# Designs tried in a protein design chat: VH-VL binders against UPF0292 protein AF_0905. Part 8

Target 1, 124 residues: UPF0292 protein AF_0905, of Archaeoglobus fulgidus (o29357)
Amino acid sequence: MEDYKPFFEAIDELKEKSENGWVVVVEGKKDVRSLRAIGVSGEIVVFTGYASTADTLKDRKVIILTDSDAKGMEIEKGLVEALKTYGKIPDVEIKRKIFSNVRKEISKVEEISAFYEKISGIEL

## First folded at step 1 (VH-VL)

Design o11 (framework fv_olinvacimab)
Fold by ESMFold2-Fast, scan of step 1:
Structure o11 (fold): chain C 124 residues (1-124), chain A 121 residues (1-121), chain B 107 residues (1-107)
Amino acid sequence: as target 1 above (124 residues)
Amino acid sequence: QMQLVQSGAEVKKPGASVKLSCKASGYTFTSYYMHWVRQAPGQRLEWMGEINPSGGSTNYNEKFKSRVTITVDKSASTAYMELSSLRSEDTAVYYCARVYSDWLPYYMDVWGQGTLVTVSS
Amino acid sequence: NFMLTQPPSVSVSPGKTARITCRGDNIGSKSVHWYQQRPGQAPVLVMYYDSDRPSGIPERFSGSNSGNTATLTISGVEAGDEADYYCQVWDSSSDYVFGTGTKVTVL
């Protein structure tokens, strides 16, 4: 038995912010599919480069949701710095809340939906 | 103007070693990883390895790991690639190319002109 | 070992559209970069992170990436677009992986 309450609360926060105009940035389209499957309804943007992504999002509220691996953390760091150039501070805490509570089970955004289905008992 | 200039063509016998150079200019040498990529005649591009000039850390393609050594001379803004125990299959054009290190965008935006290495008896 | 497969060749008439595919398992979850190589020359970056163009690359070049296939699209093809094209990704287990390459011929 595990306590997955923090994981579910982090997912709920993601869904609420997405519904309220925050743009979620992910590494790839597999990540988009995973987030849609669990009910993330707002705008999701696939990372296309530091400058181009930051320019697209310079007037938006942004959640960076890259994988919890070395490459995903490097992309997060670079995109944070690019967005700071426009005076914008993205949300990186939601990602930490999601993965910190399930580090032994998953590390990739694309894995969230299957894991959510498994532990919730809800068929997606 | 950013450029990478490589050393000249080499002709080697099987079993020999070759050491190629790649001199960078027009940018901050330590801000970019330096990569080595080869291409045998009529074949695809094949990644060999990389070095971070700032710390000297290296990472090699498993296929070449026992025979390849990549080094840098920061004061000369020059990267080197040495390939030992040469075989005829090592006949190829060898390229150096850079990748931005601060964010590791994983693409190579500036390439050297290439160095032809011919291995024959 | 991650593998990227491209068709060996693509023939296209001047002014038409060339599509160069790059197939890999779940490639849509990765970022794809594209290089153009003319005979006797070093590769030139023509597309990065699926669909970004470097300065100096004309708008005729565009890219996409989804599922198991990434595509470099060249609209209004010109004779000067004849070259070999290579896709490339970074993979956590295989590092830098290049595609098998596609020769584009304008006929």
Scores: ipSAE 0.000, ipTM 0.533, lowest interface PAE 15.0, mean pLDDT 87

Design o12 (framework fv_olinvacimab)
Fold by ESMFold2-Fast, scan of step 1:
Structure o12 (fold): chain C 124 residues (1-124), chain A 120 residues (1-120), chain B 107 residues (1-107)
Amino acid sequence: as target 1 above (124 residues)
Amino acid sequence: QMQLVQSGAEVKKPGASVKLSCKASGYTFTDYYMHWVRQAPGQRLEWMGEINPYGGSTNYNEKFKSRVTITVDKSASTAYMELSSLRSEDTAVYYCATEYYKSGWYFDYWGQGTLVTVSS
Amino acid sequence: NFMLTQPPSVSVSPGKTARITCRGDNIGSYSVHWYQQRPGQAPVLVMYYDSDRPSGIPERFSGSNSGNTATLTISGVEAGDEADYYCQVWDSSTDYVFGTGTKVTVL
């Protein structure tokens, strides 16, 4: 049996920060659906490019929540660098906490809600 | 060029099950959700469900959830839809259709359709 | 119980403009996509995200979406545009929802 408590705690932290004004950046529209399904209630922005996304978010508190695969990690790194040009440091730790114990099972943000449903026994 | 090729027409009796296939080519199979949409004669298009070939996650229309199962064979780039407990009202053309995972909510490529006839 | 209502039929003369409406409560807050279906054929995407055209779709196809009505407009109608047209949205409660469909006849 896996211990999924850290996963649930990371989701709770994401929800709390989202409710308190942090903007969550995702790769695509299906990611928005997945996060809404598990109760992420605040602003979510779909990545549209490094410069355009960073300019939109330059005065906001930001959580980067891209996929935990090679492309998602590359987008994360590029967006971190773009935001640093505005003196902003986004939160990338929540993503690490979410995926750290479940990489064998899921690697995409869009899969979080189905996985959450499966391991919690709650139908979303 | 992207292509979706579906299995041939089926004739079934009430109470039977049917399993349709949709073979994909010309793209990275795991970059697109695969959907099943049906259309009864003279009626509207009706969404049945979807699968993400990347992780295998599924989502079904509540109307069909108890009777429909969608699966994939990634090695064959093929999606399947099985519909059980068939009724005459299930007579329809069944389509598979793709949705790009990063630019979602619409169906960009469609299979040719498979006619399923349910009769005694 | 979200529903998208389209007129059952629209008749238009060659060279004129056809307007196909898709009515739904607060549909202007959704992204609307449109499909063309010729008899005996699979649907073809002709408009996505309210007003974007896929490659290969003629410029005479345009779209709009505001309030409770989305519209697909076909200007300079040609005989080959005769088909059934379906609007479609994604809704969090029902997932993918298709409209009731409109048969466009070119007379």
Scores: ipSAE 0.007, ipTM 0.568, lowest interface PAE 13.1, mean pLDDT 88

Design o13 (framework fv_olinvacimab)
Fold by ESMFold2-Fast, scan of step 1:
Structure o13 (fold): chain C 124 residues (1-124), chain A 121 residues (1-121), chain B 107 residues (1-107)
Amino acid sequence: as target 1 above (124 residues)
Amino acid sequence: QMQLVQSGAEVKKPGASVKLSCKASGYTFTSYYMHWVRQAPGQRLEWMGEINPSGGSTNYNEKFKSRVTITVDKSASTAYMELSSLRSEDTAVYYCARDYGYKGTYAFDIWGQGTLVTVSS
Amino acid sequence: NFMLTQPPSVSVSPGKTARITCRGDNIGSKSVHWYQQRPGQAPVLVMYYDSDRPSGIPERFSGSNSGNTATLTISGVEAGDEADYYCQVWDSSSDYVFGTGTKVTVL
């Protein structure tokens, strides 16, 4: 039987860092809505390209939260490289912690809120 | 069954070039980055470079950047690594390995069997 | 350049616990992966993201990572666990970095 405690702990870590000034980068507007629904309260920015996103975030603490599919991982890797040119190290571990125990259930950030509602029994 | 199968052993003279192949099967070749890692006798694993098979973009270890070229043939699901200007210290087992990447962890979950390259006069 | 340092060797008796350390500056902020390499064979991923086990890896293998030290722990050591073990991280300045390697001998 699945144990979803690590998933909830990862979501709590995301919320705490977001509240404390970390900027969350996502692929699209549906991802923003999903994260807001589960209580991510801080700044969320939509990826607009490697150079433009990195330039926007060069002085910020960054969490990259793209989908756990091939495209999402390409965006993550490319954005990590772009931020590297400014001497910045983004957090990519929160995404891995979120999806690591639920990989067969969901792979997209936009799916997090509906899944969270389903397994927690809390209305969002 | 996911697998990486590498080309056979090579013996080269100093100054020559060597081109190794790595054929993938059992997964979608273009969905995962491919890495090349080498290991000289009795030494540690050493990362050489990576390629995104979808677009062909590469990133190389600075130590090898002037001598290494990584390419792919998508139709054959095969990655290649060419190393030029060979020296005796390039004698090593060369591995290709798949980037686990689905979890965004940059771990190497599937490895080829390795290819021994011997550089001697 | 980012460096990962491991002890060259660890000796353990069968049934005892082996602890293989991987030291790096602020390594606790990174994801650490571990590979097992038996003589004449390709490396095998035995632990990823500090403490997750790939399918087929026994529960005897566990991992931790905090501060400047990551650790791979093998409890109830068996003769078949004798191998070289390498830690690995990705670093924004150094890309993919492997540790110096630890030879585990089961005596």
Scores: ipSAE 0.000, ipTM 0.534, lowest interface PAE 14.9, mean pLDDT 86

Design o14 (framework fv_olinvacimab)
Fold by ESMFold2-Fast, scan of step 1:
Structure o14 (fold): chain C 124 residues (1-124), chain A 121 residues (1-121), chain B 107 residues (1-107)
Amino acid sequence: as target 1 above (124 residues)
Amino acid sequence: QMQLVQSGAEVKKPGASVKLSCKASGYTFTDYYMHWVRQAPGQRLEWMGEINPYGGSTNYNEKFKSRVTITVDKSASTAYMELSSLRSEDTAVYYCARDLGYSRGYYFDYWGQGTLVTVSS
Amino acid sequence: NFMLTQPPSVSVSPGKTARITCRGDNIGSYSVHWYQQRPGQAPVLVMYYDSDRPSGIPERFSGSNSGNTATLTISGVEAGDEADYYCQVWDSSTDYVFGTGTKVTVL
């Protein structure tokens, strides 16, 4: 038996915050499709660069949801610093909660929907 | 139109240093990583290093790490690459190139025209 | 040492198909990008993330990547496709790695 309760709880937190006005930042369009498939209904923005993305999001509550790899972590760090110039502190904990509980199974945002479908038994 | 314009050809003596420039236009300079890639005559492309213009953080190829320094002037939208302790094998065309970085896997979407550096006695 | 090996040359007749391979251990787990370089010119991106085409690159350019081999395929080859082609990947240990390059000659 595998315990995936923390993963589902992290996804539920993401969905709740997204519905309540938080903007989710991802690396690409495949990530958008993955998040839509699992029920993330709020605004999702594709990263277009540090200054341009921070300028777009300077007045918003932000969740950074990049891949759990070197490039994804670098984008996260750079975007956190860019948003700090506007006095904003983005949520990076949801990503940690999602991936820390399934690190042996997936590491990419685009993989979340297929993995969710596999372990929930629901066709997305 | 996006454009990267590099400084002109250089001729240097062994042991000297060379500093090349790459001026960006047509996009927000601080939104993209800038890389330096070289190509010796008849040889393959070789990555030298990168810089994030927003924060100034750099990462270098281990082969060049002791001799290469990459910097930016944000107000001029210009990246620089300085290579010290030049040897004859440093004779090459040096390119700057932009990294889009949208998803897993990094690639170069726009390149400068290249700068020929010749190291000769 | 991680290395991407390409054939030094590929010859193809106009209108036929050229296939340029890029070999690397488990390259199918990486995203492969491809550049075209004409003599005396800077490289131009012609394929990224294995099979995505940049705006302005014609549909006759396609890509694939699985196992130990990535392939850039040029169908209906034209004289203007004559160039050197380089594959490229990023790896967390070695950063940016370019292939050895392939000279495509249209005869």
Scores: ipSAE 0.006, ipTM 0.553, lowest interface PAE 13.3, mean pLDDT 86

Design o15 (framework fv_olinvacimab)
Fold by ESMFold2-Fast, scan of step 1:
Structure o15 (fold): chain C 124 residues (1-124), chain A 120 residues (1-120), chain B 107 residues (1-107)
Amino acid sequence: as target 1 above (124 residues)
Amino acid sequence: QMQLVQSGAEVKKPGASVKLSCKASGYTFTSYYMHWVRQAPGQRLEWMGEINPSGGSTNYNEKFKSRVTITVDKSASTAYMELSSLRSEDTAVYYCAREYRYDTSGFDYWGQGTLVTVSS
Amino acid sequence: NFMLTQPPSVSVSPGKTARITCRGDNIGSKSVHWYQQRPGQAPVLVMYYDSDRPSGIPERFSGSNSGNTATLTISGVEAGDEADYYCQVWDSSSDYVFGTGTKVTVL
């Protein structure tokens, strides 16, 4: 009854980019666990502050994957500006694709794996 | 003000199961992960598992996965840890602990501990 | 499995500085938390995220974390600081890992 194809397509894009050298930035350790459970295999970095995180990632391709709440949006905005000082434009589109299609069900990255398991019928 | 109150000491025989409780008060129970950590006499702290009280999702230490079950009763703001197939090596003080804000992976509030003695 | 190694004991005189080390592979890339445990009591968080102090913890407590070693430093040591101290991190493969523990004795 719900069309979750866009959600699965966004997760597939995340996996593909992660496997090809993009670094995923998350807010916390449970976010890392959630992404690993659904098959995100590449480098994942936990946000430690705007300047320190941007300095760590200044030579990397970056996906910002913070929660879809007020704090997550604030961290995203600040990281985008910090990375801009290094001439880098991070991917924020994947996050929007993931959450825009399931906004009534989940808003936190840590919730992605349990939700994915529920709607796919696959045990993680 | 914020506190975690654990159930009383237990004495069990090898092969039995034990179920411990941890009642939270003074904060929003569903907003923080709850963990179980044990400490055998004179030994280091050892993490056993965690639960997200909001959704009920759990994660367990591989060492205990086959024997440990963590659950919550949201209406009672209580977390439970059941450990089955008890061995003498399971004699320890068992703590519940709240994970500090924003998934910091650290524990800011701890219960007083429950001594579980497994004897033949 | 990821392991955190601490010295078994540290002896320090009142008013001097105690340094408790926690060694782990690339621990500088992880967030280290520290707990104080007095005999018969539950652990108390005394340092989180390498160098942040919880409310109520004296400024005498400080932390650092770089390379393969994290350190909890207690300056102006008092008798009440005598306790066991544990470092702790989260690791993607090993989950929540506690150090081997250090008994701090104030002589």
Scores: ipSAE 0.006, ipTM 0.562, lowest interface PAE 11.4, mean pLDDT 87

Design o16 (framework fv_olinvacimab)
Fold by ESMFold2-Fast, scan of step 1:
Structure o16 (fold): chain C 124 residues (1-124), chain A 118 residues (1-118), chain B 107 residues (1-107)
Amino acid sequence: as target 1 above (124 residues)
Amino acid sequence: QMQLVQSGAEVKKPGASVKLSCKASGYTFTDYYMHWVRQAPGQRLEWMGEINPYGGSTNYNEKFKSRVTITVDKSASTAYMELSSLRSEDTAVYYCARGDYYLSFDYWGQGTLVTVSS
Amino acid sequence: NFMLTQPPSVSVSPGKTARITCRGDNIGSYSVHWYQQRPGQAPVLVMYYDSDRPSGIPERFSGSNSGNTATLTISGVEAGDEADYYCQVWDSSTDYVFGTGTKVTVL
């Protein structure tokens, strides 16, 4: 049997940090909808470019939650570097924990809600 | 000032268990993962496992998974690593280290020497 | 499973440049971190996210990562730079992986 405890703990940490003022950065609107569906209630920002997104977030604590594919990795790396110019250290650990134990099942943020409901015994 | 302070050296016989501690100070204990990394004499660094102090979830290196248990005491800001069924090859310096947002280890404890001999 | 190979040793004269390589399949797609370990001491993070320096690490330390090779470069080498150096990445199948280590000797 798969151990999904790390996945659920990572989602719980995401929700609580989101409620406590951390801004979640995603790639698109489908990602926003997925996170809202699982109870992420705080501010979510859609990536619009390295400089513009970093400037929007320069006074904020940030969680980067891009897809676990090649494009998502490049966006994450570039945004981390841009945020450093403002002295900000974004959280990339939550993303790692969400996807690390489910990498063969999902790789996109937009897939999180359907997967979460599936492994909770509820089908979307 | 940020610090990780580990328990003192241990000498054990083969087949015994050892439990090491790592006390954190100078930061919010639950905001960062805590890792355990070992280094046998003259050998490379080897990751053993991690714990998320926030929820208590753990992840272990497959090599150690059957013998290692990592726990935390949030009220004491202390992480523990217990290694069972000790063998002579477990003789090593054991480090705790804080995981950062880049998936690197930004602060390390001073290390604890564990010697396993008969 | 992902492996990171470093040369066992690098010798360099004071004031010259040392280059420590870390080889891994497609390592350029990973974020590489570097640690310095002096004899009898705990490792110290000296480079993270390929090319970023922690506070307190001198500008003589720089990093790069592309293709199958990541490199830690130490210019103007000083006696105090003599140490073992380890690269490290996170990989989804193996989690945290350290390189084989390189002993840097200053003459």
Scores: ipSAE 0.007, ipTM 0.565, lowest interface PAE 11.4, mean pLDDT 86

Design p03 (framework fv_prolgolimab)
Fold by ESMFold2-Fast, scan of step 1:
Structure p03 (fold): chain C 124 residues (1-124), chain A 123 residues (1-123), chain B 106 residues (1-106)
Amino acid sequence: as target 1 above (124 residues)
Amino acid sequence: QVQLVQSGGGLVQPGGSLRLSCAASGFTFSDYYMYWVRQVPGKGLEWVSAISGSGGYTYYADSVKGRFAISRVNAKNTMYLQMNSLRAEDTAVYYCAREYTVEVSGSDYFDYWGQGTLVTVSS
Amino acid sequence: QPVLTQPLSVSVALGQTARITCGGNNIGSKNVHWYQQKPGQAPVLVIYDDSNRPSGIPERFSGSNSGNTATLTISRAQAGDEADYYCQVWDSSTYVFGTGTKLTVL
């Protein structure tokens, strides 16, 4: 029996922080659509490069939500470093909480909404 | 075959400086984040510093910021830790380590470690 | 402040099962890795991503992770398993190691 409690808790934390002014950074437009479908209501920014994205977000609280793959990790690490130059510490924990227990099933942010619908029984 | 071979270390007085080296072989060195992790004799492991594959990004634990400098020369497959303003509490065995960075296979972890180099800060 | 708490020591009789815990708030949402360190030697990765074994690590080593506790389990304990064991997670932009556990095989 699969226990999806950590996944749902991570999604709830994401939604709560988004509602309270945290900006979510994603890789693309499909990721934005996926997050909107599960109720992420706050600002979402598409990554456009390390320096440009960090400059846009230097005064904001940031959640980095890139894919759980090699490129997504590269973007995450580079963006963390760029934001650190502004004294900002982004949240990278939510991404790990979302994917850590469902890696066999999904690895992309764009897949979250369909997976959420499948395991929750909620129509999105 | 992946190997990390360390050199440097020794006895140094408080306030002194020392440089550690870590020579890598058996993999494309420039593709990997590299790390320094230390261990006070009889105590646990503590992350010290990290450097990106290109060397463009460096990271430090709060306990060593401003005193330690990590660097690498990819053409020589070698990473360094320059330790300045050494304190008694910096006495430890220092390990270099490679990170496994493929996120789709799980979180980042240290798959290969050097043999360790003892640094003793004492008068 | 140590974020990951381990028991200082665990004793196990030869051939019996040892369990070493790693406590951390909501650690079950993280991927936990385990290292074995014998006296005078560098750490060796024995479990990664909660429950996976690297090549060369015997199947007697297994891991689990749920809620606030991750566990390294060593079945059919052998004298050669006597070592210090450390759990480790990636948390935000940093690496956190557990406080370490000395395993004694009696």
Scores: ipSAE 0.000, ipTM 0.514, lowest interface PAE 13.8, mean pLDDT 85

Design p05 (framework fv_prolgolimab)
Fold by ESMFold2-Fast, scan of step 1:
Structure p05 (fold): chain C 124 residues (1-124), chain A 123 residues (1-123), chain B 106 residues (1-106)
Amino acid sequence: as target 1 above (124 residues)
Amino acid sequence: QVQLVQSGGGLVQPGGSLRLSCAASGFTFSDYYMYWVRQVPGKGLEWVSAISGSGGYTYYADSVKGRFAISRVNAKNTMYLQMNSLRAEDTAVYYCARSYEIVTDSGYYFDYWGQGTLVTVSS
Amino acid sequence: QPVLTQPLSVSVALGQTARITCGGNNIGSKNVHWYQQKPGQAPVLVIYDDSNRPSGIPERFSGSNSGNTATLTISRAQAGDEADYYCQVWDSSTYVFGTGTKLTVL
């Protein structure tokens, strides 16, 4: 038996911030679809490169939500560095909270909606 | 309820090493950025280093970059500052401190501080 | 890179209003935080994000920030308010503290 309370709390925090003007950055369109399915309603931007993404988001509140794998961590670190050149520090802790207690089950943002459906018993 | 308890200070020779510890209690340690801030006795505050809640991101003031290493062990609710190649100008009271949630439109601030640990670098 | 300039000292009479300034180029575009430090003690956060008070800080403490000057205001000054006060901002990749102000309550 796994304790999924931290996962649900992290998803609720993500939804709340998204509704209140935070822009969520993801790796691809499947990630957008997954987040929409669980009720993330605000602006979601697909990563297109460090400089271009940072320039687009330099005046925005940002949550970086890349996959919890080597490539996703690489993109996160590079984007944090790029945003810092504009004096911005993005939220990277929501991703840690989402994945920290479910690493054995999922590691990709695109997997969140199917996993959420499975453990909540709610059809999405 | 939130408490930060420091240890590990003392007298050390120039060029020596010292490790400071900051033990946290009363909150979910891994949810918070942790910091080291120092103060030369009778002078002002100077930021030294920062570490993200996961430990995946570390930041250093230019004056200590390459000599100091910040780390944390979330399972032990403890943060460390490894100080190498110490210089006379590193003599200061070192404080650990925390900050909640990274906000892009807000500056980081330090809501709770440890009691401070004196580090003296002298021959 | 930025420098935050504070007066070295400010004096206020018991029961009167003290104002401590923090000067910096375009500081009004940044979020300013204020700390109180009494002799031999760690700093205590008294104002965050320009004007917000942490739980436990009296409403006598208030803050403002616009243009090139942020201000910490302490109304109805008490003997226990005597301390050093520091402003602080985050700028790009660093945390900048002000030069500090010693508040004396007469």
Scores: ipSAE 0.000, ipTM 0.516, lowest interface PAE 15.9, mean pLDDT 85

Design p07 (framework fv_prolgolimab)
Fold by ESMFold2-Fast, scan of step 1:
Structure p07 (fold): chain C 124 residues (1-124), chain A 120 residues (1-120), chain B 106 residues (1-106)
Amino acid sequence: as target 1 above (124 residues)
Amino acid sequence: QVQLVQSGGGLVQPGGSLRLSCAASGFTFSDYYMYWVRQVPGKGLEWVSAISGSGGYTYYADSVKGRFAISRVNAKNTMYLQMNSLRAEDTAVYYCARDWLYSGEYFDYWGQGTLVTVSS
Amino acid sequence: QPVLTQPLSVSVALGQTARITCGGNNIGSKNVHWYQQKPGQAPVLVIYDDSNRPSGIPERFSGSNSGNTATLTISRAQAGDEADYYCQVWDSSTYVFGTGTKLTVL
């Protein structure tokens, strides 16, 4: 019964931070649509490369929300390193909390909205 | 088959220098952040330094900043810690370690440790 | 960086349950990892992401994390569990280790 509480809490934290000026970085357009569907209202940026994305976000508070697969984690690690050159420490905890509690069900950001709809019973 | 084998260390006088080495095998070395963690005899663990997979980003604890330099040669699968202006309080066992690639949060493999003694 | 406070020592009778705590402000919002270190040896990861066990770590080892306290639980304690235990979190580009706890199996 409480298996999905950490997942919902992580989604709520994502929404709150997004509304308060944190920029969410994703891998692609389908990820943007998924996050919009669950109520992420703030700025969302699609990753375009380590240096270019970090330069765009050097003065912003950043949440990295790439897929929880090998490629997505490599992009996250590289972007964290690029942002650190600007003295920027991005939030990667929300992503880990979202996926670590539902690793058996989903691993992609684009899957979040359909999964959220399924387990919440709310039509998005 | 992941292995981290350390070398270097020894006795050095205050103000002296030492270079520690950590040779890696069993994984794609350039994909991993690498770390140095030290332990003063009889005390706890303290993070010292970190280096990105590419070697482009380095990080240091405040206690060693300006004195220690971390580096790596990916072609040799080896990481180094150049320790300059050594102080008595730098006496410790130094471990090299790698983090888990997917989380970046914890050390899944450690080297055997190298004792550095700064005295006399 | 946060300070992670552990008891200096914990004693447990053979076959009983040992509990080692790790205190830190809002530590329940972090992922806590635990290491075992025997004399003259490098640390060994025994728990990661609060409650997960690496391959080869006995089922007797478990973890929890909420509020301001994380706990490493060692059930059916054995003589071979005698070691120093360290908790650890990642916080803002740094690795913070606990003060360490010496577990003695009586």
Scores: ipSAE 0.007, ipTM 0.523, lowest interface PAE 11.5, mean pLDDT 86

